# Designs tried in a protein design chat: miniprotein binders against p46086. Part 2

Target 1, 378 residues: p46086
Amino acid sequence: MEVKARAPGKIILAGEHAVVHGSTAVAAAIDLYTYVTLRFPLPSAENNDRLTLQLKDISLEFSWSLARIKEAIPYDSSTLCRSTPASCSEETLKSIAVLVEEQNLPKEKMWLSSGISTFLWLYTRIIGFNPATVVINSELPYGSGLGSSAALCVALTAALLASSISEKTRGNGWSSLDETNLELLNKWAFEGEKIIHGKPSGIDNTVSAYGNMIKFCSGEITRLQSNMPLRMLITNTRVGRNTKALVSGVSQRAVRHPDAMKSVFNAVDSISKELAAIIQSKDETSVTEKEERIKELMEMNQGLLLSMGVSHSSIEAVILTTVKHKLVSKLTGAGGGGCVLTLLPTGTVVDKVVEELESSGFQCFTALIGGNGAQICY

## First folded at step 1 (miniprotein)

Design D2
Fold by ESMFold2-Fast, scan of step 3:
Structure D2 (fold): chain B 378 residues (1-378), chain A 80 residues (1-80)
Amino acid sequence: as target 1 above (378 residues)
Amino acid sequence: GSKVEIFIRVTDPEKLKEAIEKLKELAKELGIKVWVEVRDGKLRIYFTVESPEQAEKLRELIEEIAKKYGLKVLIEEREE
């Protein structure tokens, strides 16, 4: 039996950093996916004792005997219910880390260890101790702020939960899950995110699971429906960032300049709310007119991010390049490097701007914003 | 659902602008999410549709618009 799942990455359209200070943020799914294929062995008596993980995009394979996994991950009747998402204890996580270390992960690939630990936890809690081969292939660059860890957790959980449904009609395409299954999936994916990030906000896994867009403010997540096509050029600067240092820097600036920064955060809140309203609107406003309004709000948001001190020379280089082509760009996520979003109005020719950005060493993707969440295929 | 990619070759920039606006209106009326890109005078249109029957109706409507504006159309359907 084979089950395939995919889950989208995400971008922050507006509100990054300011959301830490009580402003609204808007996040959207992007049609760049992490794919998971789950294969169970046919009924054969002899080779049914291993769990294998293949990371296809980086040509790595890991394999464990089920006996070794059982020894390392303790069974407790309270933790074996797939309908009740379970948190990984610190003690269990240390045992899982030993399983990962035993695979002799290269030092330069140690960034994979938390993802592999998440895989082992989710697999054993949802499937149990049954043999399988799990193949992962991602279109999302790791560490770039496009939600690659959340997409991994969502796609893994989708495949694992879908495989637990014994009888299902095979389709020829990708199918979305119903609301009940998406809620269960999202809760399990959040447990996976805890292993990777300790204290995740829940926005990345929620937008990856449900698709479309979300609006987030003061711990409250609201799902949004996109009622217009929206395209972005996503430029990965390939510059690593220290998210904690950037967040701390904004907070220190707010301490030094409280009135100015309160005004900055309030302006961002208004921008985020207006962006969400435009995209959700079903009125007779043309898509071109909505694109122009979104373009202006993105430009304003970028100016406010500069006021917060979270840009970088690499981000500025991308922005200057896109401005020459009459396009508007803003950083997404933590800033200090990472990815830059450029709105592509309908009819935009991207060839020359992409060639120029790539000649500068940047990586470019085009993406449809606010599309499908987690999907499965049999 | 299946996705449909459509290429429309346009040599006149004013006809291109009108065709894009008409395609936006059509997508809005049908409730279909559409992605439009212009590359080397060609429109690339990406749709996600719920059924093959919906895809066929969309194809007919796009061909009708192309004829109205004197555009040459290449329609390629791709399914995942």
Scores: ipSAE 0.000, ipTM 0.153, lowest interface PAE 21.2, mean pLDDT 81
ESMFold2 (binder alone), alone request of step 1: mean pLDDT 66; pTM 0.574

Design E2
Fold by ESMFold2-Fast, scan of step 3:
Structure E2 (fold): chain B 378 residues (1-378), chain A 81 residues (1-81)
Amino acid sequence: as target 1 above (378 residues)
Amino acid sequence: SPETIKQLEDAIKELRDEIQKLKEELGDPEELFKLLYEARELIREARELAKELGDPEEVKELLEKAYELALEAWRLSEELK
């Protein structure tokens, strides 16, 4: 049996930082995916005792005997319930870390350790101690703020859960899961995110699992359906950021300038709500007219992010470059570096702007936003 | 000066050891790893530049930047604790 799954990364379209202060934020899936292929050996296969993980893009392979895994991660398979997502205990995580260390990861690749740990936890809890080969291939750069860890957790969980379905319909191409399976998948993916990030927000895995867009305000997540194509140029500045310092800086500015900052947060709330309404609208308004409205709202949002103190010289360099091409850009996520979004109106040719950005040392991707969540292929 | 470069190298080693202990407690958060990775790459560049008898001022700047990134990673790891 062979199952393939994929899950998208994400971006924050509007509302970052202000959402901490009671404003609305909007996050959207992007059509850059993490892919997982899960293969079980034939019943007559000679090597029925191993679990193998292949990371194809980086030419790494890891393999464990099922006996060794069972020794390190003890659980009662007769009571295993994949319908009840389980958190990895500190004790179990330490045992899993030993299994990862035994694979002799190169020091240069030590950044993979948490992802491998997540793989072992999710595999053993959802499938148990059965032999398989799992192949992972990601289009998302690690550490860029585009939701790579959440996409990994979602794609992996989708493949594992799909392999457990007894009565499956084989079709051509990618298929979405039903609501019940997506909810279960999202909860398992969140447990995987805990291994990687400790205290994840739940936004990244929710967007990756369900796709489309979400609106988030005061701890409440609302799923949105995109009714228009929206294309972005995503520019990775490759500048690291300290998210906690940036969040603290905004809070300190709000203490020093409460009236001005309250107005800034209220303006962002209005922008986020209007962006969501435009994208969800089914009226006869042309795509071009909607793009012009979104363009103006993105430009306004970037100005308000400047007012919060979270832009950066690298971000401003990207914005200045795109303005030369009559395009509008804004930072996404924490700011202080990281990624910049540039709206690409219908018919826009990106070759020249990409060339200029890349010549400055930045990394560029084009992506459609608000598309599919987790999908499976048999 | 060569003494300043050695002092910075020793300070970075001590910071990285402390961060490694905290990393063992917290796992490997993406933000923490990114800062440590950047610090390590800057140290590697400084070492290669030093081998090629490069500009001592460039070596010093790379090590100072690595130290600041390692210090930021240590602060972040303390916060995540």
Scores: ipSAE 0.000, ipTM 0.111, lowest interface PAE 24.7, mean pLDDT 81
ESMFold2 (binder alone), alone request of step 1: mean pLDDT 71; pTM 0.610

Design G2
Fold by ESMFold2-Fast, scan of step 3:
Formats: C-alpha cells, structure tokens, sequence
Structure G2 (fold): chain B 378 residues (1-378), chain A 93 residues (1-93)
C-alpha cells in the first residue's frame, strides 16, 4: 500500500521583526509543496527488514536495517502513543546523529542531517520499527525562508499519521484532514521542527498544517480565511541570512531610538491588521481595488523594514527591478537577503520582469497564497 | 575502524562549521557541536591525543563563531565540551 502527503511552504506578508516587539504579523501558505510518499513492502517482498529514505529532487538515497535502528533508538512499544506527541531527548538525538553519520552523507549536503534526523525520530515514534520506502520531493528552496523545514515536518507527519489510521477511505485526489487530525499533526510537526531549529516559534508549521493565513501577536495565533485570490512573484536573492544578528540589530536600534522605533512598530501593527482585514473581507469591494490597497500597504511595510535596518542591497536590487515594471515588492522573513515578494495584480504578465531578475542571478517562483494546508492521498 | 570513524566525523563537523559561518545560521552551528559531542564519546575508546587535540581546535572555532553570532546557549555548551575534552586529554598525558 501507498500513502501520499503534501504540505505547503509559507511567506510572511507583513509584520516580520516588529512582531518581536509586540506588533501583529500575518503569514500565509504558498502553493509550493513538499511531497512525501510512504510505501510498505508486499508480504512476499525480499529485503523486508529495511527503512529506506529517498530524496528525489537531489537524487540521494539512505537505507537502514530495522535491527540497527532499534539498537540505536530503543523504546518500549507499549509506551508509544501516537495521540501524544513526544519530544526527542538530547541523548536520543545523539544516537540518531550516529545513524545519519553511518550513511556517508556527502560533505556538500551536510545541511540535510537535521531533516534526516527528524525523519528517523518521527518515523520510529509514529510507525515504529516496520519496513518502508519513504520518498521526499520538495519544490521549496532550502534556507530561503519559505518554510521548507516546516513543510517537510508537516508533510512527513501527515503521511505517517495517515498510514496509521485503521479506517481509511479511498478518494480521487488530494483531501484535507479534519480539525482533530490537523491539531495532532501540527503538534507532531512541531516536535520535528525542534530537532531542526531547537526552539521554533510554531508559526511555520501551523501555517503549513492548516493552510490559508494566520495572524499572530504576543504568542497568540489566529487562523484567517482568505477571501480573495492573491498571486505573488517570489524572488530568491540567494543571499544567506543571519536571522539572529538581524533580530539583535533591530533590538539595538530600538534601544538607541526608542520613540522613533515604537512609532515604526505601531505603524507595522496597523499595516498587518489592515492587510488581514482586506484579505478576509467579503464585502462588495472589487478584487482590483483590494489589490491596489494591498500594493500600497506592502510598499509602506518595506519602507518601515528599511527603517528597522533589515533590508539588503540584493533586496533593493529586486525592488528597483520590479518598480521599473510598475510592481510593488517587499522582503519576507528576516531580510538581509533571502526572498522578496512582489504582488502580481490580476492580468499581470511576468515574463520580462522574471527574465531581468534571473539575468541578475536571482531565482523566481510564481505562487498563489492563502491556499490549502496539509493534504493526503491514498 | 574507530579512528577512521572519528576522523570522518571531525571532517563533517568542519564542513558544518564552515556552512554555519557562510550562512550565519546558529542552527547549523548547533549541528557541528552535536557532531563534536559524539566525537567526545568515542575519544575515551580511542585514547588518541592527536584526535582529541583536533576536536579541541574545532570546538574552539565553534565557540568563536557562537560568540560572533551571539548565541549564549551554544557558547555555554561549547565551553562545557572544551572543559570535558581538556580534562580527558590531561588524563591521557
């Protein structure tokens, strides 16, 4: 039998950085997915004693004997509970690291170690020590701030939990999970994120699991329903980011200029709330009019991010290019590099702006935002 | 066998450290430190002062990078690991 799952990446529409200082932020799912296919061997199959992980987009394969996994990550199966997500201890994480090391991971691909570790933890806790082949394929670029790690955790957890359901229904195409299963899935995905990031915020996995949009402020997450189509051009500058240094820099600027920065954070709060209200609105306002309002709010937000000191010459280069095509752009996430969002109003043709951005060494994607969260297919 | 394994893990820790420096991401640095913590467990079996010295050098670079990134938790863990390995090296000497 075979189970497929997918989970979307995410972007931050507004409120990054300011949210650390008490402002509201809005994040949205994007229709770029991480896919997981889980295949169990036939009872008559040869080699019915192995767990195999295939990373299809990069043509890497890893394989472990179940006996070796059990030796490294022993547990009493009678204490396992799929309905109670479990945190990986540092002792267990070290044992998992040994399993990863034994696979002779290429030096250039060492960044995969955390994802593989997460896979081993989630697989053994949800499925146990049963043979399978797990195939992962991602449309999301690594390290770009588009929520690739969260999408991995969510897609993987969705496949594992779906395979564990005793009452399965066959359908044609992708189906969403109910609220109870999404809550359980999101909690397990968060445990996976802890392995990758230590102390994740929970924002990325929540957006990836539930889809649509979320609004968050001071530890409170509110799910939002998008009631308008939004299309974005996402430009990856391919410039690495030091998120901690950027966050620290904003905090230091707030200490040096408290009144000015408080006004900046308050302005961002208002922008985030207004953006959320426009997108959720079911009123008679036309899509074109809403797009013009969103365009102006994104432009204002980018100005405030520049005031916080988190833009970068690569980001400004993207913005200058898109402005020549009468488009509005803003950085998403930590800034200092990473990705830039450009709103694409209804009817916009992107060929020329994409060509110009790619000629500068940037990577471009088009995405619809506010769509589906985690989905499964049997 | 165990010596070859230790040398491979040291090399991987070096590449994770280089990647952390390139990206400025403290989470990549955390993975370099975890690899070095695993080496510390193997070092008692190996008893090789040169391998311990190489591990200590890499942990010092992890500490320096953690200080540059301002990650207090990684700074604390790197200092603790340095103390543990330095004590093991002195016992071998």
Amino acid sequence: as target 1 above (378 residues)
Amino acid sequence: SELERALRILERALYLLKFAKETGDPEELRWALLALEYIAELLEKLGDPEVIKQALDLIREVLKTAQELGDEELIRKAIELLKELAEKLEKLS
Scores: ipSAE 0.000, ipTM 0.364, lowest interface PAE 14.4, mean pLDDT 84
ESMFold2 (binder alone), alone request of step 1: mean pLDDT 79; pTM 0.769

## First folded at step 2 (miniprotein)

Design A5
Fold by ESMFold2-Fast, scan of step 3:
Structure A5 (fold): chain B 378 residues (1-378), chain A 81 residues (1-81)
Amino acid sequence: as target 1 above (378 residues)
Amino acid sequence: SDEVIQRMEDTIRHLQEQVDRLRKTLGNPDKVERALRIIERELYLVELWMEHLGDPETLKLAEEFIDYIKELLQLVSERMK
């Protein structure tokens, strides 16, 4: 009948940029979600031979006849299985691109093309050629580095896979998937991410699918259990950034100043490892004491990011504002704009700092860090 | 403090029940769904704090936060009328 799914965005707590140079980084899920509602036609409904996609937060709707979709995305039904994630070939992706073009997408919204292509690929491989209405609604600002593309892929895959699972008759609460289903979901979401980003790292979709936190270094991902509450203010500067140029800039600085930059990367590695250890620790250290240690590590990490040359005047403006309220902040992700994280110690009231930041044109969210991954609701 | 801890656990359970009741009544308006998620987030935070109640300052702050959650829940309930 109807199934709902949601998947969290993510932030990088520490280690961005330095991870490209062999340091450890730590990423965590945030309780800002992409939601997907999957609705099948009622048994008594009129003939419905269409697949409809509604992007609720931007008021766009797309609709295709199933016959047209089948023409563009042919498959061998004898070899296709939802238990076997499939990569979209270059030939198939070009055919899907034609389906998207036929919807007359507004020129200023052409950036949505890859997301719509991902939707068509995942829908047809997991569900097949059945009529449905799929509604997507995201709390995550696009292009801000909060993992919006991965959250889309994870939430969409969760809804599609959940429609094939025996549904529970329990209340309207959100429920997590088991490890086997999460592994399958994450592999499908990764295939979706490949359509959007070409060569994704797998970090964003893994955090979004499994929740909690991950530690990653030199291509290896380790899942972590958060054993303390963490509350953050996330400030979106609304300043666009060129991730490739920022990454290149750090690499050029490392070539010009190899000894200094190696020391910077080693310092970041130590900070990331200590931060993960604090959050993962089950010892009797008080939450307040752990918050003070995390605060200091975040402050040190921001200093090292400045040394790498990836801050921005908009980021510094956010940091200066939060310092007036005795709070500590650091950029998250690529820098050069994007989002800034501010640790909110237990009992912090955010009204005044949010008002100041919003009056400067920034967008603010409060979020819990290290919470749930992909969830479903019936 | 054992009696206080038990009372807080009962209060958290009661607030969770109120969120569930509001969700059943609601349907799915965007603004109320966002408010309910904020309340669920704050309840989860208090549940995590319950695991650290060996610290007297944490217990005091958790009690203050429960009062804040009650105010948010009342505001959401009034908007649904």
Scores: ipSAE 0.000, ipTM 0.280, lowest interface PAE 15.5, mean pLDDT 82
ESMFold2 (binder alone), alone request of step 2: mean pLDDT 67; pTM 0.506

Design A6
Fold by ESMFold2-Fast, scan of step 3:
Structure A6 (fold): chain B 378 residues (1-378), chain A 82 residues (1-82)
Amino acid sequence: as target 1 above (378 residues)
Amino acid sequence: SPEDVLELMERIYDLFQRALQLAEHLGNPDEVWLEVLYLERKIIRLARELSEKMGSDEVIQRMEDTIRHLQEQVDRLRKTLE
């Protein structure tokens, strides 16, 4: 038997930084996916006592005997059910780390170890100790702020949970999970994220699992439905960022200029709410008219982010390039580097702007915003 | 040779990407972020100089120094993430 799963990355459409100060933020899924294929061996298969992980896009393969996995991660007879997501203890994580070390990862690829550890934890807790081959490939750049770790956790969990369904109906193409299964999936994916990030916010995995958009404010997450196609050019500046320093800088500016910054945060709150309303709207307004309104709100939001002090020369270089092509751009996430979003109105040809951005050393993706969350295929 | 110089630049870009990924995974602490910016500027200068003249002994030495510094940074960041 074979099951396939995919999960999208994410972007912050509006409200970054201001959300720390009580404003609303909006995050959306993007149609750049992490894919997981799970295959169980046929009865005639050679050496059906192994668990194999293949990272296709970097041509790496790892393999463990099930006996060795059981030795390192002992099964407790007080059985944890797949319906109750479980946190990985520090002791268990150390044992998993030994399993990863035994695969002799090249020194320069040790950054993969947390993802492999997450894989081993999720596999053994959801499936148990059964032989399989798991193939992973991703369209998302690692470390760029597009939710690649959350997409990995969500896609892995989706494949693992889907393989456990006793009545499998072979559909045509990708199928979404029901609400009960998505809730379970999201909780398991969050446990995976803890292994990678220690204390994740839960935003990235929620967007990846449920898809569409979410609105969040003061610790509350509200799921939203996108009712319009929205295309973005995503430009990765390849410049890292210090999120803690950027957040601290905004807070200090708010202390020095409380009235001005309160007005800035309130303006962002209004922009986030209006963007969400436009995208959710089923009214008679044309897609072109909605795109023009979104374009203007994105431009306003970027100006307010500049007022907060979170832009960067690399971000400004992207914006200057896109303005020559009459396009509007804003940073996404922490700023100080990272990714830039550019709205692509219906009919926009991107070849020339992409060529110009790539000639400056940036990495470009085109994506649809607010699409499907986790999906499976048998 | 031109191919040897391109190989060195490819190694520089690969190591820089690894350093960038590791730094981002750490949340880009001020000290780490400042070093990443320094390395980025160093790489940009090397690429520009390379486009104007073939690798002189001085340029090749600076490329080798950059590789060494990037490898040291990658090693340091990876151990910190352990």
Scores: ipSAE 0.000, ipTM 0.104, lowest interface PAE 24.6, mean pLDDT 81
ESMFold2 (binder alone), alone request of step 2: mean pLDDT 72; pTM 0.605

Design B4
Amino acid sequence: STEVARKLEEIAKELREIAKEVKQLGDPEELWLAILYLERIAIRLKRAVKELGDPEQIALALEKIAYKLFEIAEHGSEELIRKAIEKLAEKLAEALKELKE
ESMFold2 (binder alone), alone request of step 2: mean pLDDT 60; pTM 0.481

Design B6
Amino acid sequence: STEVARKLRILARELYLIALWVEQLGNPEDLKLAIEFLQYIADELRLAVEKLGDEEQIAKALDKIVEKLREIAEHGSEELIRKAIEKLAEKLAEALKELKE
ESMFold2 (binder alone), alone request of step 2: mean pLDDT 62; pTM 0.492

Design B7
Amino acid sequence: STEVARKLRILARELYLIALWVEQLGNPEDLKLAIEFLQYIADELRLAVEKLGDEQTIARVLDTIVSRLQEIADHGSPELIQRAIDTLSQKLADALQRLSE
ESMFold2 (binder alone), alone request of step 2: mean pLDDT 56; pTM 0.388

Design B8
Amino acid sequence: STEVADRLQQIADELRTIAEQVRSLGDPEELWLAILYLERIAIRLKRAVKELGDPEQIALALEKIAYKLFEIAEHGSPELIQRAIDTLSQKLADALQRLSE
ESMFold2 (binder alone), alone request of step 2: mean pLDDT 56; pTM 0.417

Design C5
Fold by ESMFold2-Fast, scan of step 3:
Structure C5 (fold): chain B 378 residues (1-378), chain A 80 residues (1-80)
Amino acid sequence: as target 1 above (378 residues)
Amino acid sequence: SEKIEITFEGDDPERLERILERAIYLAKFLGGKVEVRLEGNKLTITVEGLPEWVRLALEYALELAAKEFGIKVEIKIEEK
């Protein structure tokens, strides 16, 4: 039996950093996916006693005997249930770390350890100790702030849960999960994110699982229905970011300049709320008119992000390039490097701007935003 | 109403499937009638009943996807 799943990455349209200080932020799914293929061995296959993980995009493979996995990971049949998401204890995580260590990861690939640990936890809790080959391939650049860890957790969970669905309709392509299954999936994916990030916000996995858009403020997540298409050029600066240092820097600036920074955060809150309202609107306003309003709000938000001190010379280089083509851009996520979003109005041809950005060493993607969440294929 | 026929031809079925997914998403989102036909390495997408700005957005998105995936695209527009 084979089952396939995919889950989208995400971008933050507005409100990054200011959301830490009580402002509203808006995040959206992007049609760049992490894919997971789950293959169970045929009953006739000899020596089917292994769990194999293949990372296709980086040509790495890991394999464990089921006997070794059973030995390392504590199993209590009374507590193992697919319908009840389970947190990984510190003791269990240490045992999993030993399993990962035994694969002899090169020092330069140690960044994979948390993802492999998440895989082992989710696999053993949802499937148990059965042989399989799991193949993962991602369109999302690692560490760029596009939600690659959440997309991994969501796609992996979707594949694992889909293998247990009693009614399987062979469709002509990808199909979405119902609300009940998405809720269960999202809770399991959040447990996976805890292994990777310790204390995740739940934002990335929620956007990846449900798709479309969300707004969030002061710990509250609201799902949004997008009523217009939006296309973005996403430019990866390939400059690494220190998110903790950037968040700390904004907080220190707020201490030094409390009145000015309060005004900045309030302005961002207004921008995020207006962006959400425009995108959700079902009125007769033309898409071109809505695109012009969104364009101005993105430009204003970028100016406020500059006021917070979270831009970078690489980000400014991207923005200067896109401005020459009469396009508007803003950083997404932590800033200090990472990715830049450029709104592509209806009818825009991007060949020339992409060529200029790529000649500067940047990586470009086009993405439709606000699309599908987790999907499965049998 | 306007009828749009979009034809893609390529050797990579995975990339053709990606273009198909974007087209279905846009049409579903925008409330138009969509018919899709895949014959070997040729994908034909026919869309009816979309407003002009949606049509332009769809054409642009699919041209961009075809370019991104290295696939040839032919777009034919018929008015009724």
Scores: ipSAE 0.000, ipTM 0.201, lowest interface PAE 21.2, mean pLDDT 81
ESMFold2 (binder alone), alone request of step 2: mean pLDDT 67; pTM 0.562

Design C6
Fold by ESMFold2-Fast, scan of step 3:
Structure C6 (fold): chain B 378 residues (1-378), chain A 80 residues (1-80)
Amino acid sequence: as target 1 above (378 residues)
Amino acid sequence: SEKIEITFEGDDPEWLKLALEYAIELAKKLGGKVEVRLEGNKLTITVEGLPERVERILARALYLLAFELGIKVEIKIEEK
């Protein structure tokens, strides 16, 4: 009757920006989750004709009558096919936008519109027009580049599909889905991401769905198995970024300085491949020895990102602070602000570095990387 | 009909040109008034004179597009 799902955010460990120019990138799941609880009414319940969405972490609630949803959203057929993920047409998206507008979002919360639209599309296509209460709670800051939109799409899709899966394993804990169900889930989550981002890469939702790590090069995604624990301090600069402008800036620099930038991109490719190899390795090298090698590669990658022009004064401030504590950091994602990753070797105490970063107005999280993807609980 | 003002902030001249072209095209198709103001890196699109429902749909479509581009966006609806 009640289904719970969770999906991890993600970070880009290496290869951001250079991947646009043919280099390899490596992305990994982080153990900061978006949680979705799906509750259906009791079979004997009266006066239950509503779909309710509760956003717990920001104390907002939205509610629609099923009759209004049916009126607003075009219906293709009497039978919905959950096995075949469907793209939201521009016509349907406009109708959904009206449903969102009718909820009278506060001006300062308008950034939620795309997520609510995604919720309505995924819910109506996977479940149909049945009453439910859907509760979402996220540990991921929105717009910070930690894959919050993908985690939302994955967690939501997992909960919706889990309610429809023929074979349900009921247990006292989080359970992973099998490969077939993960593939279906990932394709539906990608359709949700299209509503939020128009033309998503598929990286974020794939990492969130499958967990662990992926390697991405020239449009091809390869799933990787992490064979070592990695702890990161993630520092959110709280500085907004223009991803398109940053990507364009790198491309323009490559035009002005083609030989130098080709060398930069080749160096990043080598770093990404070496990082992936170290983390996947089952050899006899100790975890602490691998951590030292990863630390050096992260430091080198950050230097190359600075060469691409995608750092920011806020990012450099985080890096300078962590260097005082003998730690190594790099930006993750688009740069220009956003989040910074700091490797935490085994045994590292973070209290003092966190205190210093937070005193500068930054937000800190600790996370394990390369863990589980989408999971469900009954 | 309502007056809806949508403000975008970005550093990309190509994006600003594309947004302007889109707003003009949409105004022609919908038979309403769309006014565009560019002040530095800030583009403001004002929509009015359209049926209320169509006006709101347009505003939300532009809001979603802005989020796809990762830019700052603000919507103001002027109601009495």
Scores: ipSAE 0.000, ipTM 0.112, lowest interface PAE 24.0, mean pLDDT 80
ESMFold2 (binder alone), alone request of step 2: mean pLDDT 65; pTM 0.558

